# Designs tried in a protein design chat: VHH binders against DegV domain-containing protein DR_1903. Part 13

Target 1, 288 residues: DegV domain-containing protein DR_1903, of Deinococcus radiodurans (q9rt62)
Amino acid sequence: MIAVTTESTADILPLQLGYSGIHLLPVPLGHQGQVYSERELPPDQLVNLIRTTGEPARTLAIDDEVVARTFEAALQGSKSGRLVHVASGSRFTPHFEVAARVAGQFGVRVQVIDGGTVSYALGVQALHAAHLADQGADFGQIARALAELRERTLLTFAVESLDFLRVNGRIGNVAAFIGNWLGLRPLLAVEAGEVVSKARVRGQAAAVRTLLSATHQFQHQTGETLRLYCGHTIGGEGAAEQLQGQLQAVYRDLPAPLHPLGSGLTANVGPGVVAVLAFPRRFGLGHA
Below, E stands for the ipSAE of ESMFold2; O stands for the ipSAE of OpenDDE; V2 stands for 0.75 times the mean of E and O plus 0.25 times the DockQ between their complexes.

## First folded at step 1 (VHH)

Design U8 (framework vhh_7uia_1)
Fold by ESMFold2-Fast, scan of step 1:
Structure U8 (fold): chain B 288 residues (1-288), chain A 123 residues (1-123)
Amino acid sequence: as target 1 above (288 residues)
Amino acid sequence: QLQLVETGGGLVKPGGSLRLSCVVSGFTFSSYEMAWVRQAPGKELEWVSSISSSGSTIYYEDSVKGRFTISTDNAKNTLYLQMSSLKPEDTAVYYCARGKYSYWDTPYYFDYWGQGTQVTVSS
């Protein structure tokens, strides 16, 4: 069995960590010169800190030593002595670059995959990798399966402001759209390892409607039964509940669970976010 | 030694109620996060609810919010799941699990599981 690691920002649930055996590489959080873990600064406290101080929070660089310790811990549990690490997209964070550099110290024992995405979309890749590893898949089989999953994943979300992405240096290709959105909510997607702008809408109902339309279009394009998740940051619960209800009215046999997003993602996109994550149901996320 | 034992499952009609209990032994119950997890026939494991060691922080899967209530009795080393307004979709084997996770330290997985108790909601 190949061991699997990914980042603490992948928003994997505790139960899923338990059955998958995935080890998390901790991504530190910074606020006003202080460093926190996700445990020390959960999303509600993070949002409160930002609001009361007027200062942004950031995800910070990972030290080589922390990466090495994470790889060593995961390898100790691996009978094959081999590890695959699924990193957040190299265009979003420096974490892939750091992980790949440290992996060089382990030779062929550690392989690093550029996940090309963030948050639970990254978590899904790690969970699928763990599922395949449990079935005896090798590095090449896992890499090919994750590439297929990336190509067949919808991640679309509505933000209240682009300022959180800007402050964290993650605004990239949407920077041209800063400042002209008074009263409008940007609709963004992760496509080909980049954040792209899809629409600008006014109000929660319009945002939810646009996410529904994206989901319907994606289902039509794939022709497959989907797994659906309604993601949210603090303040986005109401919008996520509306999205869930409307998705379940159309896709009667699909649960479309709400998925709370962690502090690392919240620091980068802000409060009030609602998201849809969708991919074909055939991509397994558990032990089989 | 260390055990997690679930009881309270059974056959119930849609709209009915059941209370699941999980009695634990062999560890300090009040020091661990506890969870309920279910598996429907031919489906993946689905997390249902978790409760912190103090009982103050509780989370639910969205499909069960407002219908299920998780609680603990530390004096009895017992975890409960009160289920109401049961639906056919709630039919599954329900497992009690012990765990702890922290992004500060190496994550603690749900490392011990009960044998499971069957809940069947038939119309």
Scores: ipSAE 0.000, ipTM 0.115, lowest interface PAE 19.3, mean pLDDT 83

Design U9 (framework vhh_7uia_1)
Fold by ESMFold2-Fast, scan of step 1:
Structure U9 (fold): chain B 288 residues (1-288), chain A 120 residues (1-120)
Amino acid sequence: as target 1 above (288 residues)
Amino acid sequence: QLQLVETGGGLVKPGGSLRLSCVVSGFTFSSYEMAWVRQAPGKELEWVSSISSSGSTIYYEDSVKGRFTISTDNAKNTLYLQMSSLKPEDTAVYYCARSGYPYGSWTDYWGQGTQVTVSS
């Protein structure tokens, strides 16, 4: 079977890593001239560091040598001698280009897929790839399945501020919305490999209602039973629990587990974020 | 110190019942989503059930739905798994787990596990 790698910013939980066998490329964090791994600077410590220093943290490019070592380690665990790397969207990060370049050293053994997204939406693609690999799928079958999953994925989230995306150079198409808007929270989505602005709302209850509305519209559009996840960064726990409760009231018998988001995502979107991730249940993740 | 201590495992015949308990300390139990995870001999870890911090959202793996019940007692900082209609396929070490961080390490999020053996 084909081995699977992705990035630490895919926000796959350790339990999920344990059963999937996925290896992670560690995305480094930079703060005031020092470099940290996400493990060395977990979200609570990262947020405290940002608050006490007044300086933002940034995600950095992964060194070629680290990518090569990770690919080698994953290949040692591959019974087919093959590896697929599911990279964060090429329009969001340099990681796809770095992975593709390093993969050249491995010839046909390592193939790189542009995941066109970030965070647990990327993690879901990696988990689905691992599930398909367990079923004996080849690279082409995996690539086609991930393209379909990507087209049928909703990732929508509310941020407290656009400043974190701006300082990390990832403000893109939402730059027109930057500025101090008293009491309003931007609502953003990932569409066609880009961050897009969907709304600005006042307060937690309005943010939660908007995420519910987006989920309801997506459910109608797809016509399929969904898997649902309630993502959050530090400070977003209350909003995520409120979202979870309201999703459970509407979509009875469907899991909507809370999903904590990591330091890499926190550096880019800030504290206090609440998100919904939704995709058709037929995209198996193994051990659901 | 953060601790998760599982008890209640044992040997049971097919169709039998067991109740697993997990006593937690070192964190605010009612603020975290909690889960039961199992590992059958020679197999990967498998998620069994989860319960939200508020207790309002509960989910089960399809193979255990209708047979297992997850619950919490916040006053006792305890997570429970009531297992009924047990099958040989349920034989595994059962772990209590907290959903969260840090990445790449689950020692702080797992207990030592409790063995459940269902034999005919």
Scores: ipSAE 0.000, ipTM 0.146, lowest interface PAE 17.8, mean pLDDT 82

Design V1 (framework vhh_7uia_1)
Fold by ESMFold2-Fast, scan of step 1:
Structure V1 (fold): chain B 288 residues (1-288), chain A 122 residues (1-122)
Amino acid sequence: as target 1 above (288 residues)
Amino acid sequence: QLQLVETGGGLVKPGGSLRLSCVVSGFTFDDYAMAWVRQAPGKELEWVSSISWNSGSIYYEDSVKGRFTISTDNAKNTLYLQMSSLKPEDTAVYYCAKDIEYYDSSGWFDYWGQGTQVTVSS
């Protein structure tokens, strides 16, 4: 069995960590010169800290030593003496580069995959990798399956402001697609390892309708039964509940569970975010 | 059931004009914006213009403002794009699309036509 690691920013739930055996590489959070773990600064406290101080929080680079310790810990649980690390997209964060560099110290024992995405979209890749590893899959089989999952994943989200992506240096060219219009919410997607601008909408109802339409388009494109998740940061709960209700009305028998997003993602996208994550149900995530 | 069929493309010299038409069937224009989107060879899709039948709101990409005019004929369920002062960089396949956004331009679309080729060269 190959051990699996990914980043704390992959928004994997505690129960899922328990049954999958996935080890998390901790991504540090920075605010006004202080460094925190996600446990020390959960999303509600992070949002309150940002509002109280008026200063943004950032995700920070991971120290090589921390990466090495995480890999060593995961390898101790590996029957094959092998580890696959699924990193956030190399175009989004520096984490892939540091993981790949440190993996060199381990020779063939550690292989690093560029996940080409972030948040729970990255988390589902890690969970699927762990499921395949439990079934006896080798590194090549896992890498091919994750590449297919990446091609068949929809991750689309509405932010209240591009400022959070901008101050973290992760805005790319998406600002070029937003006009100077008050009250508009940017709608963004992750496509081919990049954040792209898809829409500018007025108000929560329009944002929810846009996410629903994106899901309909994606379902037609895949032709498969989907797994659906309604993601949210602090303040986005109401929009996520509306999205869930509308998805369940259309996709009867699909759960479309609410999925709270962690502090690392919140630092990068801000409060009030609502997202849809969708991919074919055949990409198993292991135990329920 | 919903169909969008574009026509009117062709070869034109720089400075010339063309009028594109998009006939909609299985759908009557209501609160939804209609859009023209183009794709030049080897490049990404680029939104060109949007119009809402109900609000009359019209939006243009900056590079086409003053040169292109979007309009509708509700009785014929037809969307038009009148293109003037055409430039070589306007060469692209032009698609008619139903925007998901009420009275606004978004860049996200529910339904697309097959496209019509516009080539601007001497």
Scores: ipSAE 0.000, ipTM 0.127, lowest interface PAE 18.7, mean pLDDT 82

Design V2 (framework vhh_7uia_1)
Fold by ESMFold2-Fast, scan of step 1:
Structure V2 (fold): chain B 288 residues (1-288), chain A 122 residues (1-122)
Amino acid sequence: as target 1 above (288 residues)
Amino acid sequence: QLQLVETGGGLVKPGGSLRLSCVVSGFTFDDYAMAWVRQAPGKELEWVSSISWNSGSIYYEDSVKGRFTISTDNAKNTLYLQMSSLKPEDTAVYYCAKDSEYGDFYYGMDVWGQGTQVTVSS
């Protein structure tokens, strides 16, 4: 009943956009004075562009006019004439502030939720919102459900370097690990709307073991059956496959699908990243 | 060949002070991120402090903030770690580290010297 929007950087797959009806705000990419959409500069081309030029890419603010146009389009498809927008965490990006400002032009028709996270963890919130909306939930019910999902979500990942977060101005609380010390891979998590440091490990096997350990600890704390996703950027495929195999060996009969991460996230965390996303299975995504 | 040589370690009593030096050869230290890392007996490597090669930013591990000071001397191509108010927990082999010179310099520090032993005991 309520339409749902989020950002292109939420890493929702095309098939999922099709069945959920979610509309995306396009987050632009900047490189050497040129502006691209994520579709114009997919992750493999982005990584090649960065390596070839030696220059970083950045995610850029969304224009108010683009936000307004996206909200108008989504509202046209809304049976109730209402829209909920799930924004990336306000402490990570300017997108929440822009969306909230533009939503003011629509009065009560558009509500904006601070998703407190990024990438597919944000995508999962938008998919769950769409699932609840399809079941007739109102704004308050959706907001409460997403708050609960945020509190019950594990997003942890291993990066090759912190310099991509630094260049994009997202290094904040993990600045102490600049330079990715002594061949150690930083293990990071998103907690309470911030990137936090969890460990430093040497090598792919140790990084995978640490992600697996974090998942076991999280499962024990929740006491619930989990949905599991193995995220990766370009160059992280092998590590993600290793993580998937180890998760499936422990959590038998549960899929742990590989989830490719998009260009917006790749610009911010770099190539070679492997991640685990986990949350209780009861949070439905509209097709299962 | 690139080389990092640490000196200045020794035996000190709790509350004492010590200054570690790292002389770099085959490059200028201001071209690269430099760090001090340590390894206590039976434990893993622990980052202590760093100077960023591109921003000049200085960072410390929480347990050493206010007690340790990282600095450089451009003319002598030397990195220092001034340690004060030393504790038994600071006992470790201390290594000077340089950012990787291969491929993407963002892939971490894999070049360090032979280390210098610091022992804090009464």
Scores: ipSAE 0.000, ipTM 0.113, lowest interface PAE 19.9, mean pLDDT 81

Design V3 (framework vhh_7uia_1)
Fold by ESMFold2-Fast, scan of step 1:
Structure V3 (fold): chain B 288 residues (1-288), chain A 121 residues (1-121)
Amino acid sequence: as target 1 above (288 residues)
Amino acid sequence: QLQLVETGGGLVKPGGSLRLSCVVSGFTFDDYAMAWVRQAPGKELEWVSSISWNSGSIYYEDSVKGRFTISTDNAKNTLYLQMSSLKPEDTAVYYCAKEDWGYSYEYFDYWGQGTQVTVSS
């Protein structure tokens, strides 16, 4: 079967890596001229480092050599001699371009998919690809399934500040929201491979209500039973728990688990973030 | 309705072997992955091994590679975990699980009390 790789910033949990066989391409972290892996700088330490120094952290460019080694390692575990790499959206990072360039050196053995998203929305695509590969799907079947999943995914989140996106050069389409904050939180979404601004709200309760409202609209538009996740960075736990409780009250038979977000994502969006990720239930790892 | 019943645990000396069994009812293996997960005293749940019935793909936690073997018997609707070269660190309650939603402990279906494996120090 086809091996699957994705980026360390896809926020896939250790248990999920264990049973899926996914190999991670490490995305390095930078702070004050020093380079770290996500393992060397977990989210709590990263946030403490930023607070203590007053200096931001960044995700850095990946080295062609690291990409090649990741592909080689994954291919050794591939019974078909084939690999699918699911990259973060080409409009968010240069990682797709680097992976596609390196994949050219492997001929038909390695296919790279532009995931059009980040964080656990990317992780879900990789997990679904691993599930399909395990069931004997070919490259074309996997690519079509991921394209469908991508078009039917809701990812929306509330940030404490736009400074983290600005510092990492990822403020783009939300730059117009810079200005007078007076305790307002930006509400952002990933749409068509870009981060877009949706609202500015005051306080945690309003942010949670807006995420809940977005989920309701998405449910109505899809007409399908959803799988739901409540994402958070360090400091966002309380908001995520509130969101989980409200989602479970409305969607009684659906779990809405808390999902901790990693250091790479935290460097780009900051602490105190709460997010909702939703997509049709049929894209589960155990359901095809 | 899905039911998973684990058996085969017991007390064993370091270096010994045990075979765990999980009898499955109310579901076929064709469409789902099966897993063994364990919980050591005072610790969190830990994934041990998984198998996809349809493709036969098998994965192991690094600490058990080369020592544990996961397998299935379709005719008996049973999942096995053959454990060899057991270590004190393998002491835990072992659960078998079917992935319903596929992503975390909250989405594993296990039905029963698990089976206790104790490896004397």
Scores: ipSAE 0.000, ipTM 0.216, lowest interface PAE 16.3, mean pLDDT 82

Design V4 (framework vhh_7uia_1)
Fold by ESMFold2-Fast, scan of step 1:
Structure V4 (fold): chain B 288 residues (1-288), chain A 120 residues (1-120)
Amino acid sequence: as target 1 above (288 residues)
Amino acid sequence: QLQLVETGGGLVKPGGSLRLSCVVSGFTFDDYAMAWVRQAPGKELEWVSSISWNSGSIYYEDSVKGRFTISTDNAKNTLYLQMSSLKPEDTAVYYCARGDYESLWGYDYWGQGTQVTVSS
């Protein structure tokens, strides 16, 4: 069977890692000249550090040696002697380029897929790849399935500030929306491998209503039953619970679980974020 | 309760005209953007036209500019879409939508839709 790796910033839950056998490539965090792992700086401590110092944190480039060691470890567990690595979108991070370069040292044994997304949307691709690998899928089958999932994924979220994306160099096309709009929250989406701005809304209730509206339109477009996740960073719990309640009222048979987002994403989008992740249920993701 | 009810759809020949109506209840057009959004068979949702809540600014998708006109009648709590020079490509279910902001993703209430079929 093909082994699967992805980045620590993919926000895969510990239970899901245990059942899937996925190996994580650690993405380092930087703050005031010091380097941390996500274990050393979990989300609550990261947010406290940012608030206490008044300085933002960043995700940093991965060393080639760390990538090579991660690939070697995963390959030792691969019965086929093959590995697929699902990297965060090449337009978001340098991680795809680094992984692809290092994979060259392994010849055909390691293949790298540009995931075109971040956070749990990336995590879902890795989990689906692991599921397909367990069923005996080859690399081409996995790559095609992930391309299909990528095109049928909704990831949209409300941030309190664009400053965190700006500091990390991920403001992109959203830069035009950095205005003096007191009390407005930017609503952003991941589309075609980049962050795009969708709206500016006033207050938590409006942000939640807009995420619900986006989910409703996505359901109409796909015509399929969805899997739903209500993501949040520290401080976004209340908004995520409100979103969950409203999604469950509309989609009664869909669980819409709350999903805490990790330090890597928190460094890039800040505290107080609420997000919806949606994709067709037929992709067959297990939960333990 | 808040609701939007669309009427005026039907079968029309190419080059013909139709006027869609959306009667709103439980709110007025104050403080809300209103839009028409359509979905052709087997296609994605497509924004057609919107009217701003504050400025009265009106916007159209490029393919309908000069052919469609969006308007409101505040006395009747009704949003209209006057469609002229209709083409087979305009065949779709048309939805009336309310939003606090001028964005397809910012609309919080939608009508049931009305079918427009342009065929000879």
Scores: ipSAE 0.000, ipTM 0.119, lowest interface PAE 19.6, mean pLDDT 82

Design V5 (framework vhh_7uia_1)
Fold by ESMFold2-Fast, scan of step 1:
Structure V5 (fold): chain B 288 residues (1-288), chain A 122 residues (1-122)
Amino acid sequence: as target 1 above (288 residues)
Amino acid sequence: QLQLVETGGGLVKPGGSLRLSCVVSGFTFDDYAMAWVRQAPGKELEWVSSISWNSGSIYYEDSVKGRFTISTDNAKNTLYLQMSSLKPEDTAVYYCAKDLSYDYEGTPFDYWGQGTQVTVSS
């Protein structure tokens, strides 16, 4: 069995860590020169800290020594003596580059995959890798399956403001769409390892309708039964519940669970975000 | 089918006034916002004002607050920008802009008109 690691910002739930055996590489959080873990600064406290100080929070670079120790610890649990690390997209963070460099110290024992995405879309790739590893898949089989999953994943979300992405240097190709659009909520997607702008809508109901429309189009294009997740940051709970209700009304018998998003993502996209994550259900996560 | 046509620009002296109009045709306005954006020669696009077509919620860039007024006449399918106390810094091509919702094809759709030139000069 190949061991699997990914980043603490992949928004994998504690229960999912328990059944998957995934080891997390801790991504530190920074605010005004202080360093925190996800546990030390949960999303509600992070948002309050940003609001009270007026200063942004950031995800920070990972030290090479922390990466090496994480890989060593995970390898101790590997029956095959091998590890696959699924990193956040190389266009979003420096984490892939750091992990790939450190992996060189381990020779063929550690392989690093560019996940091309962030948050729970990255988490889903790690969970699928762990599921395949448990079934005896080798590295090549895992890499090919994750490449297919990336190609067949919908990740789209509505933010209240582009300021959080801008301040953290992760606004990328949507920078052209920044410009005092008060009262309009940008609708964004992760495509080909980048954040892209899809629309601007006014209010929660329009944001939810647009996410539902994107899901319908994706379902039609893939022709497959989907796994659906309604993601949210602090303040986005009501919108996520509305999205869940509308998805379940259309896709009868398909669960569309609410998925709380962690501090790492919240620092980069802000509060009040609602998201849909969708991919074919054949990509198993080690549970029904 | 979808068209935005801006008119009302021209040459005006500092302190003067102009009213820009944007005639909207070929689409529904449900859940869409309309905006005025401008571009001065050799500079980036600057958002000026937005109005929700359905709700009437109105927003302004700080430098134009108290001087510009955005409004709609829904019966005429027309968006207006009333500009007063004009400054040389307001010299730009002014565009009427509309965002699409519910259309996922690739690059986002910003529907722009042809623009109307406003020149504030003595």
Scores: ipSAE 0.000, ipTM 0.135, lowest interface PAE 17.9, mean pLDDT 81

Design V6 (framework vhh_7uia_1)
Fold by ESMFold2-Fast, scan of step 1:
Structure V6 (fold): chain B 288 residues (1-288), chain A 123 residues (1-123)
Amino acid sequence: as target 1 above (288 residues)
Amino acid sequence: QLQLVETGGGLVKPGGSLRLSCVVSGFTFDDYAMAWVRQAPGKELEWVSSISWNSGSIYYEDSVKGRFTISTDNAKNTLYLQMSSLKPEDTAVYYCATDEYYFGSDSWYMDVWGQGTQVTVSS
């Protein structure tokens, strides 16, 4: 049984479908010179802090010592004495590089995979890795399966502002513009380890319709039955509920659960975000 | 210099068809996603359709899905919007835009999508 770790920003707590023993590497939050864990600053409090101070929050680099401690704790629970760590995309964060460096101290016992994505798309990779580990898969089998899952995953989302991605240095291929949208909401996707622009729309209804259309196109392209998740940050609840309703009307008998995004993601994308995550159902995440 | 030039608009009766063209110069299609956006008189800008050259992903606004088709001719550096079953509600100025320069957090990027092409659907 290979143990699995990922980052707290993978938002796996709502996705942890019967799996135990996945250890989370805590990603620290910074605001006005103070450092918080995500537990110390949950999304509601984070958004209130940003609104009352007028200052953005940032995700910070993880200390080598914290990474080493997390790996040691995970290895204590590993029957095989081995661990796979699924890191957020190396083009999004420094976390892959830090994890890979620290993993060197553990020799062959720890392997680090570049997840090429963020948020619950990363969380799904970690949960699938845990599922495969429970089935007796080795490092190579897990790495290949996660690469396939990455290529067959849709993660697209509407933001109210690019300022949050900009101040965290994670604006990716949309780096050409910063600030106000002239009243239009950007639609972004994670593709090939980068944030890319897909559309600009006016208003919540248009954003929801575009996410629905992206999902239909993705299902047509894959030809497979999908797992669907409707993500949101604080202020995006109404849009996520509308998206859920429209997805459930089309994909009858398939759940499309609401998925609140955590503080690390909220710091990077801001309030008012609505997202869709979709991938083929054959990528097992467990029971319930 | 990056330029986008829209053509193909005109007057058409309900149920008719038009094909809009956007000639792109100053870059290769593989560098950008492209979009069609419209603005009806006295209304807000409305996104119509997008295509990503790199991934080939295509998206439509629900009200035009099944009636409009976005496509490219890479040899001609041209983006198209084939419009069929046109309705009076489709009356608008249609613009094409690059992904990176579509909206200015800085006004300098606004000039890239140009003047647009007028589509009028009436009896």
Scores: ipSAE 0.000, ipTM 0.121, lowest interface PAE 18.3, mean pLDDT 79

Design V7 (framework vhh_7uia_1)
Fold by ESMFold2-Fast, scan of step 1:
Structure V7 (fold): chain B 288 residues (1-288), chain A 123 residues (1-123)
Amino acid sequence: as target 1 above (288 residues)
Amino acid sequence: QLQLVETGGGLVKPGGSLRLSCVVSGFTFDDYAMAWVRQAPGKELEWVSSISWNSGSIYYEDSVKGRFTISTDNAKNTLYLQMSSLKPEDTAVYYCAKGYDESGYFLDAFDIWGQGTQVTVSS
């Protein structure tokens, strides 16, 4: 069976890491000249640090040696002696490039996939890869399945401010929305490996309604029953609960679990974020 | 409708053994992956072991590997956790949990849970 690795910023829950066997490649955090591991600066502490100091935190580059150690550890748990690494989108971070370079030193034993996304959308790809590997899938089958999942994934979120993306250098195509928009919340999406701007709305209720509308449009477009997640950073819990309740009212028999987002993502998008992640339910069920 | 009932907990000495059972009703194992999770007083939930029916794969938390064995009896719709070489650190309420689909890889400890069974390893 092929082992699976991904990044600590994939927002996979500790319980999910346990049962999936996924190994995480740690992404370091920086704040006011100090370097932290993700575990040293959990989301609650990160938000308190940002609020207390008024200074943002950053995600930092990953060292080649850390990547190599992660691959070696995962390979020791692999009966087949093979590993697939699912990296955050190459257009978001340098992590794919570093992982691909280091993987070259392992020959055919390690294959790297560009996940084209971030956060739990990346985590879902890693979990799906682990499921397929557990069923005996080879690298080509995993790569094709993840490409299909990637093309059929909705990741849309509301932020309180674009400043966090700006200071981390991840504002990209959203830069056109830089300005003073008092009382407006930007609505963003991940499309074709990029962050894109979708709307600006007033207040939490409007943000939640826009996420619901995006989910409804996505379901109509795909024609499939969806798997739904209500993501949030610290301060976004109330909005995520509101989103969950409204999704469950529309999609009555589908779970729409709350999903806390980690420090790496919080550094890049800030506190108070609410997100919807959706994809066809057949992914993860092995219904191919 | 859906119900999980855990039994088999109790007081045991260090080095002892217990077998926990989880009887499932309202659904069949063929449809779902199952897990054992535990919570010690004042601590967070900890995943212990899981079994996936579609793949047959079994996974364990590192601290219990070689000491615990997860198994099923599909005819009785029962999940087991055989615990050996028990340590004081294993003291916790043990829950069985259902993943919300048959894949197992999106298993959430907060999905359908039983009432739990207390395991106390006394010195």
Scores: ipSAE 0.005, ipTM 0.393, lowest interface PAE 9.9, mean pLDDT 83

